# Ledger of designs, part 4: miniprotein binders against Peptidase M20 domain-containing protein C757.05c

Target 1, 375 residues: Peptidase M20 domain-containing protein C757.05c, of Schizosaccharomyces pombe (o74916)
Amino acid sequence: GPLNFGYLSWGQHSILEQDSVQLISHQSLLPAGDNLISLHKSLVEIESLGGNEVNVSDFLKSYLESKGLTVELQRVSSNPTVRDNVYAYLGSQRNTKVVLTSHIDTVNPFLPYYIEGDKIHGRGSCDAKSSVAAQIFAMLELMSEGKVQEGDLSLLFVVGEEIDGIGMKTVANKLNADWEVAIFGEPTENKLGVGHKGNFRFDVYAHGKACHSGYPQEGFSAIEFLLRQCVKLMDTDLPKSKLLGPSTINIGTIEGGAAANILAAEAKAEVFIRVAEDIETIRDIAEDLFDTEHSEIKVIQYSPPQYLDYDIPGMDTVVLAYATDIPYLSDRKMKIYLFGPGSIREAHGPNEYVTFSQLFEGLNGYKRMVMYNLR

## First folded at step 22 (miniprotein; from t1 with I44T I84T V86T)

Design u5n
Fold by OpenDDE base, look of step 22:
Order: sequence, then structure tokens, then C-alpha cells
Structure u5n (fold): chain B 375 residues (1-375), chain A 89 residues (1-89)
Amino acid sequence: as target 1 above (375 residues)
Amino acid sequence: DEVEITVTYNGETYTYYFENPRKSIYFILILLRRIARRGAKEVTITVTSEDPEALERLAEEIKEALEKLGYKSVEITVEGNKVTITAKE
């Protein structure tokens, strides 16, 4: 008799019982009025995915103008959407001794704002709208205390850090403002960055010839080619920096082909190398592997590793495994600091958060850094 | 086993640290190609490793690479955990 292989019905155990984490509406604990937490909330609640920053830049303009600052919108792009950097200062002096700067764009996807205990969640809650909010309040408090005057301090918020650095590139090339000190806001756990790895980001396009998979000799698989070249890259030991640690290679995306029974005519990968040492040779490796008869590369980002200022007494230091917009201003003869609330380990994640304490510590950190550099 | 590699050419010295000497060769080869294209008449490479087998292998591969790049005289000197390779046009 035919052995009735009973199809074990894999029961759809919908174990996604979303335990209704009682969102304890700690809404009641937010101090009434305009404060650091309310500003941070407003910033996080505005979607500002890279390339769609217009709403947050417009908000910042209106908010900072309401505080008595002079605000300039620097147009980065107008098509398909308006993208503006925000530059703000007291009075009419565009050149300031210190600039507090951070980015206002965020990675995908957007995540809604919510509070869980001491954690403030949402996309950009940590990276980097925490820094933006803390930098703004650092300036406002120092102004109210009479410690900052016209020409002392400015704010610069840029678009597109998470993509290609187009915001800061536009600052570097066109803003025509001078600073003695720049303080970059990124999640550093409220520690001074001593340096960060460089960015080498590139897309690979592989080209093949489709055919029936039963006759592979009649075609060329773009996927097979891309995979073999990616393996060669990943199997390459890159030089380690004693300060910055190892270079890291991420094949972030891979796509291609049409079906299992067809050789892929096209394939693509997006690659991101965090560069500890010798970005020029790393680029030459990428070109040797991927600029071929069957493939091409498109460089998206190219920025060498950076060494930073960290000369502020009584602040902890950290080495950072990620890069920032700093390289775009590195040709300027100024001090460059990197500091901000939150952890980069929580950035870009599905549970991105900053704590209330980290935000206030960040605010105090920025005030300290500004006052140190105004001496 | 960390490997230290120094490369001296045109009066400049560069120092590299690798965690896997066996997987570092491709980087070195690409670097050497660039050095050769820049017209370096003399190249000195030092490899320091506590793994003698890795040291020997790297030295041989570097020598072969320099010879393929057109260097006519390639000398290898071994001193304990350090190999020095000198290439001249």
C-alpha cells in the first residue's frame, strides 16, 4: 500500500503575540513647555530620511528664528525634493569661533517616537537628532547665561550624511563661513572621539549573458562572477590600524537574476568598507576586482580615516569604528571634535534609542566643549 | 599572528599590520603594482612575523611579484623573525 507520508501541517503558531508592552504613557512626565526633551521629540517625530529632509530643515529654521537666531538655509538640492542645510548664528557675524554641527537626515526605515522607561525611541533619536537637540540647547543656554556673544558660536545642521555627505560637501565648497573649532555631533556615548575609520562605499554592477541553466556554457552568470569577486575581497586581509582597529568589509546588498533555471544576466552589490589604513590601496583592490570585462564599480563615498582633537581635560575618549562628515572639512585649519549622546551600537537598529540622562549629559558636554574653546 | 610589513620607496616608509599573513598577499601585490607604476627604482620591504612558514611564503610571493613587475635584482635577507626584500631596477 502507498506509504501515506502524512504532510505534517506545520501549524502556523502565530507566536507573534505582540506582548502589549504597556506603553506607560510617560507623556505626563515631560515638563510642560519648550525644553530639550520637547525639541528632541519634535525632531524625532519629523521623518527626515536621507533625501527627504525638507520638513526637519523647515522646522529647525522656524524654531531657531523663534529663539532670536539668524538662520540661513543652504540649498543642497532642489530636485526631486528640496534639501537644505541649516546654518544659524547670533546677529550678523557668519564667522564664529566655534560651530556645533550634526546631521538631520536618518537611515531607513522611519521608526515612530515612543518612550520606554528612561529610553527615548525612534529613528534618529540617537543618530543624530539627540546631538542636534543637545547642540541647540547648549547654544541657547550659553546665550541666556551671557557666555556666548555674536561671533562666538554657530549651529550647522546638514543633510545626507547617511548617504554620501552631500550636505557637508556643499558646506565645504559653498557656505563661505570660517570657524576655529568644529564640534561634530554623533553617538559617541558622550566621549571625545580620538579618531574614526574612513569610508569606502561602492556599488558593483556585474554583467552576464542569460541562458537556460541546463546549458550553462551558452551563457555567463553575473551572479556567479559577482559572488566569486566578493569572496576574493572578503578573503583579503586589509591592514589594521593600531589606533582605529581593523578595516571591515560589508557586502550590504546583493541582487540579480530572474529565475533558478536561468543564468543571471545582471547582478549588483552594495559594498561598504570601513577603512582603518591606506584607503588608496583598498580602492585599487576594488578596481582590480570589480572594474573588469564583466563588471563595473561606482564609488559612492571615499573618505580616509581621521584623527581628531580630544584635548579637553576630564572628558573620556573613544575610538570610533564609523566615519562622519569630518573628512569634508579636514582641509580647514581648525580643531575638530567628535562628541554626542547615545551609542552607535543602537544606531541604525530597529530599537534605536537615547536615554534622558544621555541627552542631558550631551547638552552639558557641548556646553563644556564650547566654553573650553572660547577661552 | 600579527605580521608587520614595512615598505620603503622614494625615501618614504610605510608600515602595515596584518592579522592574517596568508591573506595579506593580495593587498601587498596591489600596493607593489602601484609602487612600480610610480617609477620606484628601489623598493625595500621588511616582513616581521613569529610564524616562520608565513614569513618564508610571504617573502617568496613578494619576490615573485617584484620580479614580474620588472625589477631585475631582488635580494632576500633573513634575520630571525624578519625578512628584508630589496628590489632594484
Scores: ipSAE 0.680, ipTM 0.933, lowest interface PAE 0.5, mean pLDDT 90
Fold by ESMFold2, look of step 22:
Structure u5n (fold): chain B 375 residues (1-375), chain A 89 residues (1-89)
Amino acid sequence: as target 1 above (375 residues)
Amino acid sequence: DEVEITVTYNGETYTYYFENPRKSIYFILILLRRIARRGAKEVTITVTSEDPEALERLAEEIKEALEKLGYKSVEITVEGNKVTITAKE
């Protein structure tokens, strides 16, 4: 059927149906001036690898001030680099009912901006500068429609999400702004995130006593011990969440031993559990099995499951497999949503992109979510 | 078969869902061990399942675990597809 998306709905001909071998000619047909696509391009073209976000923060300050917003730069750090969060709102009322928030850092390496067919390529084009651009235009359009006034809506753009989370942590501790609703931008394929499973990742180090395999009673096999305990773990049914689905156990690596004719003195496993419910009891199980006279555990990651709000009628939902900055605000009394253009599966790779349709659908989704929560 | 387990102690109720009741007992035993270490004087466990053999097995294993943990009075009530185990110090 016909492609009925915002960018393509502005004209009577489709640039997608043309042969893209002359891409420079296609780019000359793009809308001129200040619009969602031009803002997105400006954001993606500014390198903001984690730890090097100052240029995108300065751009956002200037851009948002030019739109009549009050903008605060929140200094997160100045050593080794200047890193500023960006907080923007109407007038002088810093507390708002709703905040739209996304991160402005990207993963390594930088990838240049270019358009290929319906796809907008570049580092951060999907994660998360698509959400940044869409959130900004959601606010600007609602302002021009007279649907947002002082105290209703703010924008919050943070550094460091992909590396250390320091941006949102600094917001939680030091910004001193209050909200009733937060709408986080991440690639959710323009669906409401209902939550994500927790992550419990740990290494097990097993210790034995080497001896010739013909006299096994003279030693203790670290490999045999580790294997038996891993089987016990895998044979344990862990809780299911009706919303998030089942917990899963992955023994990602297992290694040990010196030679076939020698009982293994050492063995190691790397274990990753996706937790649907009750991470505390799951940790107790891991400790009962692996924190023994023959082994110890090193905890690498320990993050409980997270549940989100998804009560907006008519919007599709999705269960997420990735973490966000949300936990830094999860102890506040407010609604928390997660929504944004594009797919996380391709967002960190060498061919990151978002489509024009996804970007405009994201804009409309943010407007809908804001309007729902301001009623 | 799915099993639903609720655990109530110290005025709080926790609900768990497992897909395999025969493999869920280790999780339950570890949970009960922690509850006892926290000094709970009374604990109530409700097991709901469409598998009557799983209900009976889980109820007996839970009762044995609670007695081993030091609860002096452990009562089982069976009503249809639901079993309630109440343990008191």
Scores: ipSAE 0.705, ipTM 0.938, lowest interface PAE 0.7, mean pLDDT 88
Fold by ESMFold2, fold request of step 25:
Structure u5n (fold): chain B 375 residues (1-375), chain A 89 residues (1-89)
Amino acid sequence: as target 1 above (375 residues)
Amino acid sequence: DEVEITVTYNGETYTYYFENPRKSIYFILILLRRIARRGAKEVTITVTSEDPEALERLAEEIKEALEKLGYKSVEITVEGNKVTITAKE
């Protein structure tokens, strides 16, 4: 009904015998058909663009408490807005064998919720509120089936994954909860992520000495130097990973010079290397080629490859081309999985969606992963 | 053709896979330079390839690099499609 959530409904009665004698004084906010799809809808309809997550955190606290879970809000920041991580578990045991975790922020811009055919549209419908909803219902169903006890399983939902990573950083430094297994939710088309390649991005600034091109002995061409070093980089084979595939080199931009008859005084290139293995040696190569008397480098991004656990029988695997919050927990001694509904291709786009079947398959996948790791 | 390279020094072993053995030498040389700068007294490199010409070229270039880095004893042993280069200070 149109007034289900506490709007003007005084005098209405529930069918529950316990509530009938004091209905008005004990009436609580009633959910509108509580299932996986309705939870997902509620989450997607709450705007939680990065930096503006408080409403979804408050919703999750109330929802999870209504299911009998103990919920802690972890304050990440209060300026300019309150930003809280959500940590939930059964009973009083904060340390659990397994944690199901995902993020509750979304990328810009907000997109409204709607259903079209088998697709559920909206900002965050795939990344990552599909994982959040599926993880919650995995826990709720396992609880109702009697398959998880206090100390077995917890839920951790963090802010800021898409922008600054502050949510998981705060967990790593201040939550003081321990787990043996973490199952991260992100769009993997319901396949186990085996890992992702690293990213090494840098700018090269080459310096020369301008002179008339007819007298090149009086100068030094920044363009000629930069071109020769870039060719040597492109002609270098970098390691490949059996799991992650080959490293790749992209000279994304190159520019320099003033005029055809003048040796170039300045040149610049922007380089992006997708790293399969040994980012340290690849950085040494970049420094050998570009940190010279004629040039310097500026490192923009330097993140090593990440490897994950994927040892669950009967589940398909995938190599991922995107980064996650996982590195903030990678120094802990634990198993780490990555799995979730939907495709990254739709996740950050203008037509983000997840399908009904992907959500339910995701729910079943999380239940399988939890049960495997509780043995 | 693909090449597998293992490098052992200071009790640790690292394994690398390259798609093009002819273009892999620069990476290997930079790696060896770092190992030498860290003071490794002994380095063992094993090169495995189905391309015998690439195997010979890599072995020769690795040996030359190790000698330039100051290793006094550099020995090469060949075992089928595998070459082991052992360098000692």
Scores: ipSAE 0.681, ipTM 0.933, lowest interface PAE 0.8, mean pLDDT 88
Fold by ESMFold2, fold request of step 25:
Structure u5n (fold): chain B 375 residues (1-375), chain A 89 residues (1-89)
Amino acid sequence: as target 1 above (375 residues)
Amino acid sequence: DEVEITVTYNGETYTYYFENPRKSIYFILILLRRIARRGAKEVTITVTSEDPEALERLAEEIKEALEKLGYKSVEITVEGNKVTITAKE
């Protein structure tokens, strides 16, 4: 749609000065009344730093109820403050074909709301209150157009994504709602996320027996053992993904030994594998190489690659460089999409923003994705 | 130099892509060892490559591995740039 939607007139520009001095704040560009832009402003102006989400949850409950939705607050924790997920749907049917979902917490620090040109600044303006606002208006517009009915579509807004993931974890374990399709909101530049590589991080501890290097038959070098096993790992081709690219192996650190003339009694390596495919077999390889009579493994991180649905015709795609809450739902039999306004490059930083056009394109994108999946 | 390997067992099919066929065998052997330990009665592996030497070497190494894992019937069929290895108890 056109980039001009939502702009207000410039009714207060006149002054005695001849220069083009702007007397009206950027907020005079906001559309009057209740609309996508005003909702986004309300969300961004409510501080919801991770762990402090109660005010945005309460706002959403009131707002969504005023639109005729049934709203459930799911208590995630109450100490030191109340933290509630927000689940909303039409009527009494809480299981729906499609759920639109995003998170309502933001990273530190809080940044004030302001408009500069076509950019809407503020903490969470992009990640992820842009998605929250766009998803809400996607549902409201589809309801108004008569295109969704009870049982078709729900909204799910979770706490804690940026810090601990507790919101979506609690949904997965305790909400007891069923969906066929989930559409997650995160900054993807309004492109369908295809996924991201997994992370397999582990430490290897190798053990030897010290002796003078002139008589190596009297000992066993932990360093030499560890080096040989690391070379075997590095010389193993791991699967690549046509969508995500190649798996990569990084021996990030290696250390050991006491002195040049002494066989090493101990050695350690820190290994990070970016996994394109089949983390289970990659772990089996690591165990075959490193869980031996001479060494053991300590697993630090074990998260499989995330593959997403991207089968909506005519929408561009992107490979993600970041993780999301999606893994908490990945074991369910459902379609899972990722899509939202703005770029992760602007999110989390000191100058976070989203543009007006990105918001409206996001709204239209969510409507398209919902309609595709309700066929 | 890319090779495509599909593995089918117990009604499940998995597809893998490797850049270096000669360095991919260790991954495949570890995968087959797990499949055998989980009791698969039949395993079908299809190797697809534009490199005919890679096809031959992988097929023979996979056949040898399956025989060492205890499969009594290991059959190789060749169809153009594709080799199918079928192993049965």
Scores: ipSAE 0.678, ipTM 0.931, lowest interface PAE 0.8, mean pLDDT 88

## First folded at step 24 (miniprotein)

Design fa3 (from u5n with Y14R R22Q)
Fold by ESMFold2, last read:
Structure fa3 (fold): chain B 375 residues (1-375), chain A 89 residues (1-89)
Amino acid sequence: as target 1 above (375 residues)
Amino acid sequence: DEVEITVTYNGETRTYYFENPQKSIYFILILLRRIARRGAKEVTITVTSEDPEALERLAEEIKEALEKLGYKSVEITVEGNKVTITAKE
């Protein structure tokens, strides 16, 4: 699509590097021409609510081709609308050592682009069009500096992350491109995401044989069994993660029995473990304790801890609490990073924004991460 | 009271951190049982702790567990605040 959104009416160079915040707030002072800020504006002004991404995909194809990149549109669906992922690289080598990837859809509703002080407002200004713009300029700058060549670096922009992840799922199944390193863009305040604890949630159903409490040898107490096994679980120290913190065990509910003078025929507990390390062994423990002739387990949630790569010297880290498209690629043998401008706290809200400094720091961060991984 | 446990088998190494050495043994035993059931021919466990009594108790419990799991040669070596247990089938 057209790059000319009236930018020439703002044909003065930005004074953002040297001047007060009040001068930065006036839109007539935006940089002219083709730069990080103008690309970001173009992306944010193109509505790409989930399911309606065709215009931003077409814009990206045209833009990236104009920069000398080979661009493939990967059709994800054509009904009710055309939805294309965008894959771009140098020359003809589709497999690259590093891929920079972000989603191009946004959550509802659309919010108009505007600048207030040092903040760039609009739907997707932070999540994730800030990462899209910064990743593109990271590649373009590294190309112009002679630091990346065919086979080194690619760009991958996907649809549907905010709704169902169909874009990255289609990549995983059908793009047939290989990478050694993937750098995912999401709002991390320009810190390397290290991961988050897993969740292991299960119900225990204990079974006994009712009898008069005065003759307990004629029955079996489901409550007594369940209590003893829960104590064994609570008395087990589970591994901690230096990055993610301790594993924790919570017996959230416990119930059973019919009356005080009757051994309990049934009992139930609901257990929630926040897993720092080795969910497989923790499940083995739960099964050893509760999958017996007297009880069984029903697994409600089984989500391993997610660990990411964060081995880039001098970059701050953060533990994250939100979902990404990373799981679609997590079974591949590669390094996976998560990094991007802005805060998730602002990203899905009514006042979404990213700051100018966050954008430029993000650009520099992506360049650093790419160069580190091309060593 | 922190303990570090490193487990190596089949060329794979994994490190665990626990707050309470006494309460960590059940986790370790279940882990070793899975490793043995998967046919590991040699297992090396290194226990590191600032508590010498905890090191001794853990090492003895790990050795006994490995012997019950069928390892025929279980050797313990002590070096400062570290104990290494090597089990071979």
Scores: ipSAE 0.729, ipTM 0.942, lowest interface PAE 0.6, mean pLDDT 88
Fold by ESMFold2, last read:
Order: structure tokens, then sequence, then C-alpha cells
Structure fa3 (fold): chain B 375 residues (1-375), chain A 89 residues (1-89)
């Protein structure tokens, strides 16, 4: 396997440690061109903004074939660009007990690769090319150690997670491979995700009849109606989850009216509910309150809460505040885990990075999760 | 301060947890209205709370709602901190 001296050379390095461990951790001892760090660099340097993933898919096909894996490119679309998922496994057995999976697209804009101290910067360096690189090396190291064989483990890398989810949707509908366990890679600070709340976003449009405020009986106030219904919503306790925490209601914006002396003819609110349980009944409540003779709703987002497996002893857990592609596979009879290097707070931002230690800890975490599930 | 509500009908059971019993009733009423609209012939609701006033209030509201929805036989049984309401058409 690869030389692991990078951790000592720049991850937790200090000036005195550099001098004292120079012989065994000097960067000149690192293998040229094929280790966790060099693979991560290659992935981050390949621009793969959502919708433009073909180059990273082609790179992964060549790279994984060079490691002795069978690789299938699954065409997701060719219009306006070629977009291919990547599925890799040992030998000819396409069905495996465990699949390690993550996405190979990134959010906009592209950010160049560079290293500063213990941080590896670049678009996708954390989300999710850190997971991709760590998952690949987890498989390669387990193969080299003789701990996985044909039928045990596969790799699945999908396009489009950050924009439309079409990559994993195509896997769910058309790849026709079966797994008992899926381990999804996303930034979880190397903790097992236990789940995340659902998202129910909707807009409310209230309608009234304008008139002079001195003669309110001649009109109907859209603002007054909307405010009363919003108070009813806020005064409703929604279910909580012992694991995911409470449902929350946020009326994020509210607007309406023309002038102080005129009853409002129109009003609008934007509402975002973080759903702990039973999104269907919560939608019924929203419709009862806002789909009326005086108003209508427009659903913007409707995604149920997701529960995950987290049964690996000794690994820390986290409740997640973001959604993933996992729901496309949630109907299958299998365990589903979520785990990966880095923090979502660093992902998607203008200064995205992952640290060397986070990458190597992620690699070790994936190996542990695979071995636990091959028992 | 928590209330647990379990609803069973047509072979399906769901359990809900609420922080504020007084404010939870609207959710439960909307749920029951949907269940009745879907034609459930029997519904069992179990309310569990360490707050006796919350338990009594919810049980009364649920019974009244089920009667308004057209259930002809609504039985209430009490076991300590738990009330079971069974409604049949």
Amino acid sequence: as target 1 above (375 residues)
Amino acid sequence: DEVEITVTYNGETRTYYFENPQKSIYFILILLRRIARRGAKEVTITVTSEDPEALERLAEEIKEALEKLGYKSVEITVEGNKVTITAKE
C-alpha cells in the first residue's frame, strides 16, 4: 500500500517535529504519483461542477482499471454533456455485500487546488472528493491486505448530487446491482450520521379585497388573514424525534399591502418546516390553514426525514442538518450508513478545504466500516 | 412535559412524541380527520403522559373528534399514565 508519511510531514507537523522525524517523514520518502494524497489532488484538480462531470468519470475509469478492478460507466445523460456514473468491483460479480459510494460533482464555482499548512484547499476537496479518495484507498488497501474478495465490496461514484440527484436516481432505476450495505460519503467530520430531519418548504399567497381602512366592512385584509393563519401554525406543536430532535417552524419572510390606510389586497409568506416526523400530516396542516378560499400554497420542497444505520461500536455519531442522495435507495432492504471526512461548514464555501488528518482518519474509518459489515 | 400518542388503524401503527400537550391537539385532529376520510372502520389511539391534566384533556378532545367524524362506538380505558381510546363505526 501507499506510504503514509504525509500525515507526519504536513498534517500535524510542527517545526520541531519536522526536524526530529525528518528521516522517516521527509516528503522525499513519499511514493511518486500514487497515494491517497496524490489521488485526492488529481480528483480536485479535475473540474467537475455539476453537469460537467465527464472528465472525472473518465479519470476514475482509467485509474480503477489500472488497479485491477472491473469498471462500468453508467450513462446518465449525453445532453447537453456526457455524464457517467462509475461502478467498480472485483472480477465479474456485480452484486456485492458492501458498496462504498459518494458523488463526483461539485458545487459552483471552481476553486484551485493548493496546500496551506495542514489544509488541502480546492472545490470538492472536502465535499465530496475527500470521501471518494478515501473510499478508493480503503478498497485498495483491503484488497492488498487480502481482506476483501470478489463479491465483498464495490465502489459507486455518481454525478449530480449537488444539483439534481439524477446520478443516484439512475442507479436506483437502472444499474441493477444488489448490495446488503451501502456506505455513503459526505462530510460528517468522520462521525456516523444518524439521520437528518426532512424539509417542507412552501409559499403562501393570501388574497383580500382592498378598501379604505376606515370602512373595513367593505373589504377583506390579506395581511390580517395571513397573520392569523401563521399564528395558528406557530401555535401548533409538531412531532419530535427522540433521535433527530424537534420539528421546527420558520416563517422566513412575510410581506404584503400597499399603504397604511388601505386594507391589503395581497400578502405572501415563505415557510420552512424542519420535519422530525410525519411530513404527510404536517402537509395536511399547512393545506388546512392555507389552501382556503382566501389563499393557496405552493410547495417548494417536500422531503421526508431520513434515518440511517449507526450500529458500529466505538464510532461517534452526529445528527445531520443537510440532505443527501440516500433517499433514492432508502426503499431497499439494506443497511445504509453516512460517513466522511471534513465539515459541511467548510464545504460549499469560498475557502473549501479538508485536512490531511481528516483524510487519513476517513480512510481508516471506511476500512473499519467495511470490515464490520463483512462479518 | 412530553406526551406520547400511538395511533393504530388498518394494521398500521405510528407513534408520535410532542413537547407541549396543549398545542399538540391540532396535529392529532388533522391526522384523525385524514384517517376517517380514508374510511378506517376502527381506530385505536393510546395517549401516554406523566401529566394527568394533559392526559384527560387530550382524551376528551380525541373522543369528541372521533364522534364528530362519525364513529358510533368510542371506548376509553385508563391504565395509570395511559389512556386508550378505541373507536368503531
Scores: ipSAE 0.696, ipTM 0.937, lowest interface PAE 0.7, mean pLDDT 88
Fold by ESMFold2, fold request of step 25:
Structure fa3 (fold): chain B 375 residues (1-375), chain A 89 residues (1-89)
Amino acid sequence: as target 1 above (375 residues)
Amino acid sequence: DEVEITVTYNGETRTYYFENPQKSIYFILILLRRIARRGAKEVTITVTSEDPEALERLAEEIKEALEKLGYKSVEITVEGNKVTITAKE
């Protein structure tokens, strides 16, 4: 593929790596030729709001075929509109060791492309057309350098990530391609996403028998029972994750009783546990403490912690809380990474952007991750 | 003082980290109860800690729990900062 002065492997010839505001203005950002920046511009300028992705899919098919790749459009739906995933690879081998993947839909509303200083603005400029462009150029450059061959690497771009996940769901069920490693593109500030803690939220309803407080043997205090069980929970050390940090227990609310001189007939607590490890055993503990003849438990939220691969030496990591398409492939025996340019914090906002340096650093990061996993 | 606990049964292994060995006992007991209810015929637990009193205490509590759960052969092996408890049906 084309030599790009902004590509860090080319070192001191990088005019496009300059982040000087005066070097690049809105009007001077009509770069000629075929390079990372021009591809990114083309992608961002094609509106692909969720549910309306066909134009960007068609563009990618033509673009990638022009680069010598075999391209399959996977029909996800045709009613009410055509929505196609894009799967591309070298030669005829559809199964590859590594797949670079991201999504081609964007959130609403459309925002026009423009450059201001070192920032490239537009809907999808960060999430996730920056990842799409960087992944494509990672593959093209590795091909040009003779570092990848048929069976090594593929590209997979899916529709619908921001709305319904139907693109990756269709891949999981019907594409029938095998990979050993998947590298998902989302804004992670060019750091490896490591995962997030789980959430276990439940309510406890304790039941007693009211009586005068001077004769407690005639009754059973729901409040005293609930307090004792909550203390047992709080006094239990839960497993920590070296990666995600400690589990935490929060007794968020507690209430009950009718009057000071009456043993409480009813009590309730709302409990929220941030789970670092083994949500199943933590639930067993909650049930052992609270699913008794004196109480019952109602589960409100139950989502286990998520872990990703991050074993590439020297790359920084980040804990993320945002949903991705990863769960559709998480049951496969493969390595799964999450990495991409830009920050999710501004990606869905009214001033979405990615910087030139973030794009080029992302490109280099994808090349590094691919080569690490092909060794 | 951190303790590492590795549990192996049915060919599968899981590792846990706890900050307070004495307060971790309840979690471990509940975990072992679930493993026994699922019919595991052999369970191996490895406790690793730089605190020898924590190792001894946890090993005793785990052994007693396994015996109460019905395992008839429970052996303890000590190797430096590591204790291995093996329970068989």
Scores: ipSAE 0.721, ipTM 0.937, lowest interface PAE 0.7, mean pLDDT 88
Fold by OpenDDE base, last read:
Structure fa3 (fold): chain B 375 residues (1-375), chain A 89 residues (1-89)
Amino acid sequence: as target 1 above (375 residues)
Amino acid sequence: DEVEITVTYNGETRTYYFENPQKSIYFILILLRRIARRGAKEVTITVTSEDPEALERLAEEIKEALEKLGYKSVEITVEGNKVTITAKE
C-alpha cells in the first residue's frame, strides 16, 4: 500500500505583523488655513510652463489683492496666450526701496505635486515657486509685524525666465518702477550668491564631403574637423575669476556621419560654456574655431557673468554656475542679491523637490534681507 | 602655478588669472587681436609668474603677437617675477 507520507502542513502563520506603520500621512500635517505651505502647494499645482503662465498670474493677482496689496498686471504678450508679469505693492507708491522678485514659469514637463517625507515634489516646487511663496510670506509677515510701510517693499513675479527672459526684459524697458535693492529668488540652498557665471551656449555645424574611407583624400570629414576644433576649445585655459572660479566647457551633444566606411558630410555639436570671466574674448575664441570655411556657429544664449551684493552679516555665501534674469536689470544703480530655498541640482530634474525646512528658512532669509536693507 | 596677466589699453586695466600658462596662450592671442581691432595705440601687458620659464615663454609669445598685429615699438622690462611689455603703434 502507498506510504501516505502525511505532510504535516505546518501552518506557517506568517504573522504578517502588519506593522501598521501608520503612514501618518504627512498630508494631515499640512496646517489648516492660508499659510506658506498651502500657498506653495497652490502655486505648484497650477501648470505654468514657459509661454503659458496666465493661470498662475491670475491666481497671484487674486491672492495678493485678497491680502490688501495693489496689484498690476504688466502685459508681456497676448499671442498665442496672454502672458503677464505681476507687480504688487502697498497703497499707491510704485517705487519701493526693496523689491522681492522671482519667476513664475517652469520648464517642461509638468510634474504633479506630492509629498514624500520632508520633501515637497512637483514641477516648480524648487525652481522657483518656492522663492515666490517665501517672498510673498516674507512681505505678508513683515506687514503684519508693522515693519514695512508704503514705499518700503514690493513683489515682482515675471514670466519666461526659463526661455528668453522676456518677462524681465519687459520690466526693464516698460515697467516705470524704481528700486534701491532687488532680491532675486532662485534655488541657492538658502545662501547669498556672490555672483553667477555667464551663459554662452552655441551650436556648431560642420560641413564636409563624403567619400569612401579607404580614399580619405577624396573627401573631408566633418566629424574629424568638429572633434579637432572641440579638443582645441577644451584644451584652452580660460581665465579664472577669483570670485566665480573657473569657466567650464560642456560639449553637450555630438552627432553626424552615415557609416564607418564613409567620411562624414555633416556633423553637429551643442556647446555650453559657463563663463567666469571675459565672455567677449570667449565668444571670439568660439568664432575663431567654428566660423570657418568648414563650419558655422549659431549662438543660442549669450549672457555675461554677474557679480552680486553679499554684504549681509551672518549669511552664508555661494558661487552659482547658472545665469538668471539679473543681467536685464544690471544697468540700474541698485544693490542686487540672489537668494532662495532649494538646490539648483534638483531643479529641472524628474525628482524636483524642496523641503519644508528649506521653505521656512527661505522665508526667514528674505525677511532678514529686507530688514537689513531698510535700515 | 597661477599666472597673472594685467592688460592696460585705452585707459582701461583688466587682470586675468590662469592656472595653466601654456594653455593660456591661445586666449591671450585672441584677446590681443580684439585689442588691436579696437584701435589701441598703446598696450601695456604685465605678466607675473613664479615660474621663470613660463614667464619667458609668455613674454616672447606676447611680443611676437603684438609685432604681427602691427605694433612697431615693443619693449620688454623684467623685474624679478614680473615682465612688462609695452607696445606702441
Scores: ipSAE 0.641, ipTM 0.920, lowest interface PAE 0.6, mean pLDDT 90

